VH-VL binders against Flagellar assembly factor FliW (fliW). Designs and how they scored, part 3

Target 1, 154 residues: Flagellar assembly factor FliW (fliW), of Carboxydothermus hydrogenoformans (q3adg3)
Amino acid sequence: MFILRLFSPAFGEIEADESQIFSFPEGLPGFSHLKKFLLIRHRDNSPFFFLIAIDEPEIYFILIEPSRLLADYHVELSCEQQGLLHLSEETPVLSLNIVRIPPEAKEMIINLKAPVVFNLQEKIARQIILDADYPVRYPIPLSKVKEKADAGTK

## First folded at step 19 (VH-VL)

Design k31 (from r2 with light chain T25A)
Fold by ESMFold2, fold request of step 20:
Structure k31 (fold): chain C 154 residues (1-154), chain A 126 residues (1-126), chain B 103 residues (1-103)
Amino acid sequence: as target 1 above (154 residues)
Amino acid sequence: QVQLQQSGPGLVKPSQTLSLTCAISGDSVSSREAAWNWIRQSPSRGLEWLGRTYYRSNWYNDYAESVKSRITINPDTSKNQFSLQLNSVTPEDTAVYYCARDLYESGNYYGAFDIWGQGTMVTVSS
Amino acid sequence: DIQMTQSPSSLSASVGDRVTITCRASQRINSYLHWYQQKPGKAPKLLIYAVSTLQSGVPSRFSGSGSGTDFTLTISSLQPEDFATYYCQQSDTFGQGTKVEIK
């Protein structure tokens, strides 16, 4: 087991193993110099994740698993896009979307057009711009997340 | 509101250095949610992106391959500005030069240029 | 090496007309497609970003669509202030422009 120790101003000291580390061959758009990221789930059942740059850990992204809130959202990759991620039928895949939570807002804004897609076997990830006409700015009430959590904790 | 104000000479002799400055108001050149670009427009090449400078945890530059050996873009945090230096110019470098800001939204980079300077016509001739 | 080709290069239209401009990339790019409007003597102005999202203050008569390598800007009912040159852009590459003139 490989243990990575990392200090992030936002998260403090973090310990992680190799299963949580992903290579981004082209980085993220606007952050092309960042090639390695640590993926952490917020809580066991939370739809939220944090994606933390290993070489510059003050830089991080908030990601959400939209399928847990948006039943009709579907990530369909072209053959070319599947090839860039080394995907085959048996490859385990995780798809997460960048979310922004404006200060003191009651809504979060999800980029549904461009999920971050993770090849869980090869530990490679990329942000992929979908062919489907999804918005880059999709508002969703934060109360929707709280309602899911309250229903699940009883 | 964010504004970009350009300054610099409009005439440059061949083989000399083209030098322009872009002053930023309403934002910071060191914003982690911005990138600061130079773009030029000429009849022969149309709109042509030249390069950018930006701060994350460090300062970074990206330069277009066509000018990479001749271009330098520098931030100046004390004056809240960024500059363009293009060495060894020829008449083919005659263009209107623009500075521009990338559109960012909390980790979402779209690659659009949402704020532009007024433009500076630079003529390279003897 | 990516090239963006717009069609048509120019067009003549009347106020009230529906105008359609296309932009074709030489290959698929994992980047967003954007549209700009430029009036004589002025800098380009961002009109639509990420294919179909209107920039703040842009009238709803403008719309964008497309995917892969083929994208479209539509003006549903041309107004006098819409006579300009329009550019598409992906990544660090611009199209050659489409000039919209009065008929």
Scores: ipSAE 0.693, ipTM 0.876, lowest interface PAE 1.3, mean pLDDT 89
Fold by OpenDDE, fold request of step 20:
Structure k31 (fold): chain C 154 residues (1-154), chain A 126 residues (1-126), chain B 103 residues (1-103)
Amino acid sequence: as target 1 above (154 residues)
Amino acid sequence: QVQLQQSGPGLVKPSQTLSLTCAISGDSVSSREAAWNWIRQSPSRGLEWLGRTYYRSNWYNDYAESVKSRITINPDTSKNQFSLQLNSVTPEDTAVYYCARDLYESGNYYGAFDIWGQGTMVTVSS
Amino acid sequence: DIQMTQSPSSLSASVGDRVTITCRASQRINSYLHWYQQKPGKAPKLLIYAVSTLQSGVPSRFSGSGSGTDFTLTISSLQPEDFATYYCQQSDTFGQGTKVEIK
C-alpha cells in the first residue's frame, strides 16, 4: 500500500493513502500549476476537509460539505461538466466547497458557485463553476456547523 | 489601500525592448493572495492580457501565446515591484500598457483584475 | 482560444434608462465572467466579478447574470457617471467593449 508522506507547515507530518490523492488537471484558480492534491477529512464526522497541494504542501484549502449545512443547495453539473470529470451515474462523487474561516470570525464564507467535485473512482477533481445562480460568498455562522457536527456524532 | 504605480519609457524603437515597471504599495509582490499582470490596450487589438507573475511556494509565470516568445515578467521583491520586458517590438506593440492585480477574495481567485495601474502609453516608432 | 463578443458595440441612452449589455463566449469554459467599466484616459475598473457579484463600492443599479456562453450586464437606471465603455472578460480574454453614450 502506497503511503504518501509529506510535511505541511500548517499540519506537520502527514501520512496519507494513495486513495486520498487527486489529480487536478487544471489545478485551481490562482494555482494552475499545482496538479496534485491530498484530500484529508478534518475529523471522522466533520464536514470540513483539507486540500493540500502535494508539490507545495504550504498551500492548502479548507473545504466543506455544504449538503450538510444547506438543504437547498444542489450541485447540478451539465453533461459537459460531467465529461470534464469523467462522471457517470455510477461514479462515486464527492462535492466540496471552498470555505474561508477568518481568524476569530463567527462566520465562515463559502463559495457555493463553484464546488470542487471529486471523481472518487478515477481520482480526478475540478472546481466547477455551476450554472445555477449561487453566490461566491455565502456567510454561515460557525455555530451552525458545530451544532450539526455534534448532532451527527450522536 | 493597494496601489500600482507604473513607470517606463513611452517611446521605443522597433526591434528594441519595451521595459516597464509596476511598483506595488499596500500589498506584497510575493503575496500568496495576489497575482500580478500586464495587460495592454490598443484600438486594433482591444484589451489584451499579456502575462502574470505570482508567488505561492515558488514563483510562477503565465504568458499569453501571442507574446510568449518575447515577454518576460519579473518580480522584484526587494523593491516590491514587477516588470515587463517585451523584446523585438514592432509598431503592433503600440498600446497603453497596464499592470493589474488578480482579485483574491475569501480564499478564491476568480480570474478578475481588481487593481490597475494608471497605464503607460508606449509608442513603437522609428 | 476563447473569443468574447459583446452586443451592442455601442448604444445611446438617457439618464434613467435601463441598459442591457450582452457578452457571448465562443465556447463554454469553466471560468468566471467579469465586467469592467472604463472611462476615457483611465484604466478599466472592475464592476462585477464571478458573473453577478458587485465589486466593493459599485452601485446596486449594476447587475450581472448569465451562464454557459451568454452573459448580461444590466444598469437598472442609467446615471450620468455611467456613460463609459464596458468590457466583459472571461479567463484572460476581454470583449471588444460596449460604449454607452448619451442620447
Scores: ipSAE 0.913, ipTM 0.954, lowest interface PAE 0.5, mean pLDDT 95
Fold by OpenDDE, last read:
Structure k31 (fold): chain C 154 residues (1-154), chain A 126 residues (1-126), chain B 103 residues (1-103)
Amino acid sequence: as target 1 above (154 residues)
Amino acid sequence: QVQLQQSGPGLVKPSQTLSLTCAISGDSVSSREAAWNWIRQSPSRGLEWLGRTYYRSNWYNDYAESVKSRITINPDTSKNQFSLQLNSVTPEDTAVYYCARDLYESGNYYGAFDIWGQGTMVTVSS
Amino acid sequence: DIQMTQSPSSLSASVGDRVTITCRASQRINSYLHWYQQKPGKAPKLLIYAVSTLQSGVPSRFSGSGSGTDFTLTISSLQPEDFATYYCQQSDTFGQGTKVEIK
């Protein structure tokens, strides 16, 4: 079993397996040179993930699973977009969104327009700009996330 | 408030090097939440992105294919500025040159430019 | 390289008019579309980013829409200060501009 070990200033020493490593052929906007990322769930049953650049572990993103918070949010990809990620009907897919959590803020801001879509089979991912008219800035109270996290532990 | 102040000569001879500087105030050239660009504008070519420099944990540069062989964009952390060098200029390089910052908002880059310098008219003439 | 084509290249309008500018990309790419306003002797000003999000300080009479290869900038009621040239941009490529002139 391949084990990745890296040090991130924000997280310390991290150990991960190969199943958590994803290739971003185009990188991410503003970080196009970064092609490999580690995806880690914040904690068990948490809607939050960390996406950490393997080549530069100082760089990381906070992602959230919006389906747990937003019942009316649906990620629909075009055939072309599916092709970019080698997706088929049988392909296991994870869709997460970049979230900003400002210090001392009562709310977080989610980009719903452009989810990060993960092909869990081929371990490739890409941020996809959806055709649907979703906002790039969607505020959500942090209290709503805590409530759901606590409810899931019951 | 973030401001960009450009400086450099407005006249360059053919085959010489065009050199411009963009001084940054209110932000850092090495900010992970920024990227610094050069864009030019002419009647013949319109608005044309030339390249960018930005720091994450390393310095990176992106250059337009049209000028890639002739262009260098360098940051100067000591002066909090970045420069443009364009070698072997021709009259086709005559334009108003702008420095600009990439928009960073709520953890996202969008590929937009939110802050611009005042522009510098550069004429390539013998 | 993608090409961005705006339509029209120029238009004449009156204060209070609804103005619509179209931007078409030569191909579909996975990048945001943005709009800029430029006045003579000034640098471009970011107007709308990410297709439809107004930049801070931009009046609500401006709106953006579209997807794929076709995008639109709309001014619901043209004001005197709106006479300018407008540019779309996607993936470091700009449109040729649309000049909005007073009728």
Scores: ipSAE 0.914, ipTM 0.954, lowest interface PAE 0.5, mean pLDDT 95
Fold by ESMFold2, last read:
Structure k31 (fold): chain C 154 residues (1-154), chain A 126 residues (1-126), chain B 103 residues (1-103)
Amino acid sequence: as target 1 above (154 residues)
Amino acid sequence: QVQLQQSGPGLVKPSQTLSLTCAISGDSVSSREAAWNWIRQSPSRGLEWLGRTYYRSNWYNDYAESVKSRITINPDTSKNQFSLQLNSVTPEDTAVYYCARDLYESGNYYGAFDIWGQGTMVTVSS
Amino acid sequence: DIQMTQSPSSLSASVGDRVTITCRASQRINSYLHWYQQKPGKAPKLLIYAVSTLQSGVPSRFSGSGSGTDFTLTISSLQPEDFATYYCQQSDTFGQGTKVEIK
């Protein structure tokens, strides 16, 4: 493995290895030019992750693992979508959703319609638009996130 | 409230350059949350996206393949506007031209156009 | 090269009718689908983005659904101000339009 050193205005100096780097063949909507991202977890047992553009590290996205907050949320990929990500039954997969947390807000807004799906073996990822009729704007109180994080610590 | 105001000539002769501008109020052409587009509409082709300019950490352009060799879209940060130049026009370029902003909401870019200019009818003929 | 085909191309309806307009992609799309309304001499107006999300200020009689290649715009009870041309769009491609006219 190798170590990548990266400076981000929001995060300072970051050391990363190749296991944290993902290729986005189509980038993200509005950011199609950004093909490589660093995925880091906010902190131990946090549902939050940061996705940081390697070539333009002032650009980042906040992601959440929704399974800890929304038990009925299911990411079901079509066969074509699974093929785009090179997925099989044995492939380790991570599914995260983009969130916006406005400054001083008491709630966050999550895009449940279009998770970012990571192939953890081949290190590729894509934002996938689900067939299921989930909303692109789903508000969740931040207090619910803290309660789940605290409970998970025990 | 964001508004887009178009200006430019309505008549252009064949082989010349079509040139339009779109002035932005209530937003910045250099907003990292925006992308600025040109779209045209004609009876023969309907609505047709031509291209966009946008700023992230640098300036970027995307152009439709159908016009890529003839089109230029430039921002002007001092005037808070962006322009369209389409070279070597023919009567097939006769259309109503619109500028438009891409929708950004709740940390997501959807590729929809939520704010449109008023439209400029451009006729290409001798 | 994804083509978006709307049906019907035109439609005559009365106030109060339930109207459905379909948009079919030539292959599965990997982007969000959007709907616009356009009246003569005016720019298109965004109605619905991301398949089913209603744009602010749009009446609740409008709704959208679909996935994959097949998408639908529904007007539950047509009003006089709804006579217009409707377009679907994904990525940089628009459908050819559906004109809703007075019966």
Scores: ipSAE 0.725, ipTM 0.886, lowest interface PAE 1.1, mean pLDDT 89

Design k31 (from r2 with light chain T25A)
Fold by OpenDDE, last read:
Structure k31 (fold): chain C 154 residues (1-154), chain A 126 residues (1-126), chain B 103 residues (1-103)
Amino acid sequence: as target 1 above (154 residues)
Amino acid sequence: QVQLQQSGPGLVKPSQTLSLTCAISGDSVSSREAAWNWIRQSPSRGLEWLGRTYYRSNWYNDYAESVKSRITINPDTSKNQFSLQLNSVTPEDTAVYYCARDLYESGNYYGAFDIWGQGTMVTVSS
Amino acid sequence: DIQMTQSPSSLSASVGDRVTITCRASQRINSYLHWYQQKPGKAPKLLIYAVSTLQSGVPSRFSGSGSGTDFTLTISSLQPEDFATYYCQQSDTFGQGTKVEIK
């Protein structure tokens, strides 16, 4: 089994499986040169994930699974967008959104317009700009996230 | 308040190198939440992005294909500025040149430019 | 490389008018669309980013919409200070501009 070992200043020593490594062929906006990322869940049943740049472990993103928070939020991809990710009907997909959590903030800001979509089979991912009119800045109280995280354990 | 202040000559002879500098105040050239661009504007070519430099854990550059062979954008961390060098200029390079910052908001880059320098008219003429 | 085409290239309007400017990309790309306002002798000013989000300090009379290859900037009620040239931008490509002039 392939094990990735890297050090991130924010997380310390990280060991991960190959299954947690994703290729971003186009990188991420502002980070186009970074093509490989490690995806780790914050904790079991947590809606939060960390996306860590493998080549530059100092760089990471906080992602959230919006489906657990927003019942009416649906990620619909065009055929072209599905093609970019090599998605088929049988392809397992994970959709996460970039979230900013300011220090000591009571609210987080989620980008709903452009989820990061992961093909879990081929281990490729892209941030996809949705056609739907979602906001790039959607504030959510942190308390709501905590409640959902706790509810998921029941 | 973030400001960009441009400097450099407004007249360059053909085949020479166009050189401009953009001084940054209120932000850092090496900020992970920024990218620094050069954009030019002319009546014939409109607004044209030329390239950018940015720091993450390393320095990176992106250049427009139209000028890639002639362009260099360099950061100067000691002076908190970045520069443009465009080699082998021709009259087609006559334009108003702008430095600009990429918009970073809520953990996202959007590919927009939120802060601009005042612009520098550069004329290429013999 | 994509091409961004604005329509119209110029228009004449009066204060209070509803103004609509369109921007069309030559192909669909996975990048945000932005709008800028530029006045003579000044640098472009970011007006709207990510299709529909107003930049800080921009009046609510400005709005953006669209998806795919077709985007729109709307000024609900044109004000005297709104006479300017407007540009769309996607990726690193700008439209040719739309000049909004006084009728």
Scores: ipSAE 0.912, ipTM 0.953, lowest interface PAE 0.5, mean pLDDT 95
Fold by OpenDDE, fold request of step 20:
Structure k31 (fold): chain C 154 residues (1-154), chain A 126 residues (1-126), chain B 103 residues (1-103)
Amino acid sequence: as target 1 above (154 residues)
Amino acid sequence: QVQLQQSGPGLVKPSQTLSLTCAISGDSVSSREAAWNWIRQSPSRGLEWLGRTYYRSNWYNDYAESVKSRITINPDTSKNQFSLQLNSVTPEDTAVYYCARDLYESGNYYGAFDIWGQGTMVTVSS
Amino acid sequence: DIQMTQSPSSLSASVGDRVTITCRASQRINSYLHWYQQKPGKAPKLLIYAVSTLQSGVPSRFSGSGSGTDFTLTISSLQPEDFATYYCQQSDTFGQGTKVEIK
């Protein structure tokens, strides 16, 4: 079993298995040269994930699963977009969104226009710009995340 | 407030090297939340992106295919600036040259340019 | 490389008019579309990024829409300061521009 060990200044020593490594053929916007990322869930049942660049572990993104927070948010991919990710109807998919959590902020900002879509079978992922008219800046109170976390523990 | 100030000669002879500098204020050339570009504009070619330089944990450059063999964009961290060198210029390289910053917002790059230099008219003439 | 084609290349309008500019990409790519305004002797100014998001300080009379290969910039009510050339951009490619002139 292949275990990846890397050090991230933000997270310290990280051990992960191969199933958590994803290829980004085009990288991410502004980081096109980074093609391999580690995906880690923040905590059990947490809607937050960390996407860490394997080649440059100093670089990471915070991702969120918006489906847990936004009932009306649906990621619809075109056939072409599905093709980019080698998706079929049977392909297990994870869709996450980049979130910015400013220091001391009461709100987080989610990019709903362009989710990061993961093909969990082939371990490839891309940030996909949706055709739907979603905002790239969607503010959500941080309190909403806490409330759901507390509700799930009851 | 972030500002870009361009400098360099406005006249270059054919076959010589075009050299421009873009000084950054209010931001860092090595910011992970920035990328620094050169774009030119001419009546014949319109707006044309030439290339960018940016720092993450390493320095990276992207160049337009049309000028890739002749172009160099270099950061200078000591002066907080970046430069353009375009070798073997011809009259076709006559244009207004702009330096520009990539828009970074809420953890995202969008591929847009939000801050621009004032522009430098460069004429290639014998 | 993609080509961006704007329509029209120029138009004449009056203050208060609704102005619509179209931008068409030669192919669909997974990149955001942006709009710029440029006045004579000045650098382009970012108006709209990511198809429909107004840049800070841009008036609400500007709006952007579209998907795939077809995008639109709309000025709901043209103001005197809006007479300029507008450019769309996707990836590192710009449209040829649309000059909005006074009728």
Scores: ipSAE 0.913, ipTM 0.954, lowest interface PAE 0.5, mean pLDDT 95
Fold by ESMFold2, fold request of step 20:
Structure k31 (fold): chain C 154 residues (1-154), chain A 126 residues (1-126), chain B 103 residues (1-103)
Amino acid sequence: as target 1 above (154 residues)
Amino acid sequence: QVQLQQSGPGLVKPSQTLSLTCAISGDSVSSREAAWNWIRQSPSRGLEWLGRTYYRSNWYNDYAESVKSRITINPDTSKNQFSLQLNSVTPEDTAVYYCARDLYESGNYYGAFDIWGQGTMVTVSS
Amino acid sequence: DIQMTQSPSSLSASVGDRVTITCRASQRINSYLHWYQQKPGKAPKLLIYAVSTLQSGVPSRFSGSGSGTDFTLTISSLQPEDFATYYCQQSDTFGQGTKVEIK
């Protein structure tokens, strides 16, 4: 059931349901005032998602699911961090990373140090700074992303 | 390149208002990719963040609890600057005052201050 | 209330020495740790952000590491221009500083 209708300058009119809405108790860095976001996938089998601020929908972030591109990237949360997200062994979780794609660039830049972690059951999310030594600026060629996305379609 | 140029008086009498201005060149005070901060430094308290102003879809302010009742930070888009007003000053407000910009990298705010003004020594005395 | 404690508060070193400065948070903060260099009469200069990422124009002899509550700034081979006070920062809180002086 669609319970949210939203207009975004970048996306036009969007219809979404309650399952796509997440509460961010601390917001995102630089956007601490934005507490609710809509998460939408770019398309089926795409590693890309958009995270759109519900109260200010001109503000959005591009996220990527790194598991299809980076086999050795592992999100390990401390017990304290798991507690902040109300995570247990059975909790369905999604971990996505903020990316930027410079104009006319041959690569995208991923923040591997601080994934956005979603509790899919309670619909809360936070950006978590990992203990592991991952870079905040990790470049990946766009050709690698397109090749995997095309191969994963149907 | 982005530069911050401070101005304002270096001597303020007790109970008066400390007023400083930070002029921005090479960036806009209304940039959605920035936040504009005031930080002060004294020998007794070290570096102390006071507050910030920033624009996203609206203007927002965050103020340190220690000064929240006395501080105002205002943007001025027509002059491309932002100000600090600290009311009812005492000698304990004597410090070097800096304006500073937050580091931003397209959706990644790190909370670091990458550009600083030159500093203004403000003495609160007699 | 979060406190950032730097160790040592001051140190004396010679050109060419390896210098290590430690910053400890009183508790974990979900925020990045940064390092600044400040010379007398000057504003602080961002040196390292997000624990280990060098700011543009900063020499590679500077490095940062750490996680949780414990972080380290290292200068692999001290140069004459590196005599300064160094500060860590996390969120809106700064350490008290570490002064690096000529021995």
Scores: ipSAE 0.671, ipTM 0.870, lowest interface PAE 1.3, mean pLDDT 88
Fold by ESMFold2, look of step 19:
Structure k31 (fold): chain C 154 residues (1-154), chain A 126 residues (1-126), chain B 103 residues (1-103)
Amino acid sequence: as target 1 above (154 residues)
Amino acid sequence: QVQLQQSGPGLVKPSQTLSLTCAISGDSVSSREAAWNWIRQSPSRGLEWLGRTYYRSNWYNDYAESVKSRITINPDTSKNQFSLQLNSVTPEDTAVYYCARDLYESGNYYGAFDIWGQGTMVTVSS
Amino acid sequence: DIQMTQSPSSLSASVGDRVTITCRASQRINSYLHWYQQKPGKAPKLLIYAVSTLQSGVPSRFSGSGSGTDFTLTISSLQPEDFATYYCQQSDTFGQGTKVEIK
C-alpha cells in the first residue's frame, strides 16, 4: 500500500508508502527547510541507500550502511543525543553515513563523524555529530565496497 | 577561484538603512552547493553572524534573532551578487561587515565559512 | 542561544612554543566546531573545520580536538606568521577570540 507518488529528476517516478517516509525535525545541515525525506535502498542487499527530499526531490543524498564495511566503526550516542531521537533500548534504529563517489574514482568518501540516525518506530531522523574522533572525510576503495556487498548477498 | 567583492557606503546616519552588496566571481549565487552569509565584527561584540541566503529548489533565508526584525538579504541572479539591508540602524551597528560563503563538500554542509569578502567598515553616526 | 568562551583571552608566546587555546560552549549543541585565524586588517581565515579537519593549505602544526562542550586548538611549534587572533565557531556563534602575541 502506497500513499505517495513523487517525481525526481535523478530517479524518475517513485511510488512510496508511509513506512519509507521520515521526518527530520531540524532537516539536514545546509538543508534545514527540508523536513521530510524518502529513504530507499539502492537494491536488495546493497549497502547503499538514497535519501530524497519529498518537497524538493531534485535534492538527494547517497548513504551507506557502514556496519557492512567497517568492523571498528561504532555509533555511540550520548544520553542527550538518544533523547533527541526518542530512543530507548527497545527502539529499532538504523544508522547510515553520507558518502560521495567522485566520477571515475576508485574511492568513495564517507563522513564517519556525522551519521544520519533513524528512529524506525517513530519515523524521525537526525544527522548526529559523534563524540568519538572520527573523520568527516574517510576514503575507502570502491573495490572493497563491491567485495563486501557481493559477499553479503551470498 | 571563488572571490567575493564588497561594495556600499561606509557612513550611515542613525535610523537610516545600511545597504551593502557582495559580488561573486567563480561561483553562482544560485548554486545549490553554497550559502551566502553576512557577518560583522565590532570591538564590543566581536564576530556576529547576521544571516544568509541560499537556493536549493527555492530561495531561503536564515536570520539571526538579534536582527531578524530589521534585516533583509536578497540574491540577484542576473548580477550574481547578494545584498544586505539593515533598517533603523543605531551606533551599535557600527562594525566591519563581511560577506562569506559556507563550506560545502559533496552533500556535507559544515557551517564553516571558507571564502570571505574584503570587509567594509560601516560607521553609524550623525 | 549558546555562548562560546575561549581561554585564555590573550597570551604571549615565543617562536617555537607549543600553544593551546580552549573553546567552551555554554551547552552541548549538535553542530560542528571550527577554528579561524585573523590578522589585523584582514578577514578571518578558516583553519580547521569539523573539530579536527585541516583546511586546504593549512600547515600541519595546527591541530584541533575535543567533544561535547570542550574543544582545543593546538599549534605545535609557533611560527612568526602565527601571531594573530584565533576564533572558534559553532553553528552561528563565535567565541570572543584569543590574541596570540609575541613575548
Scores: ipSAE 0.735, ipTM 0.890, lowest interface PAE 1.1, mean pLDDT 89

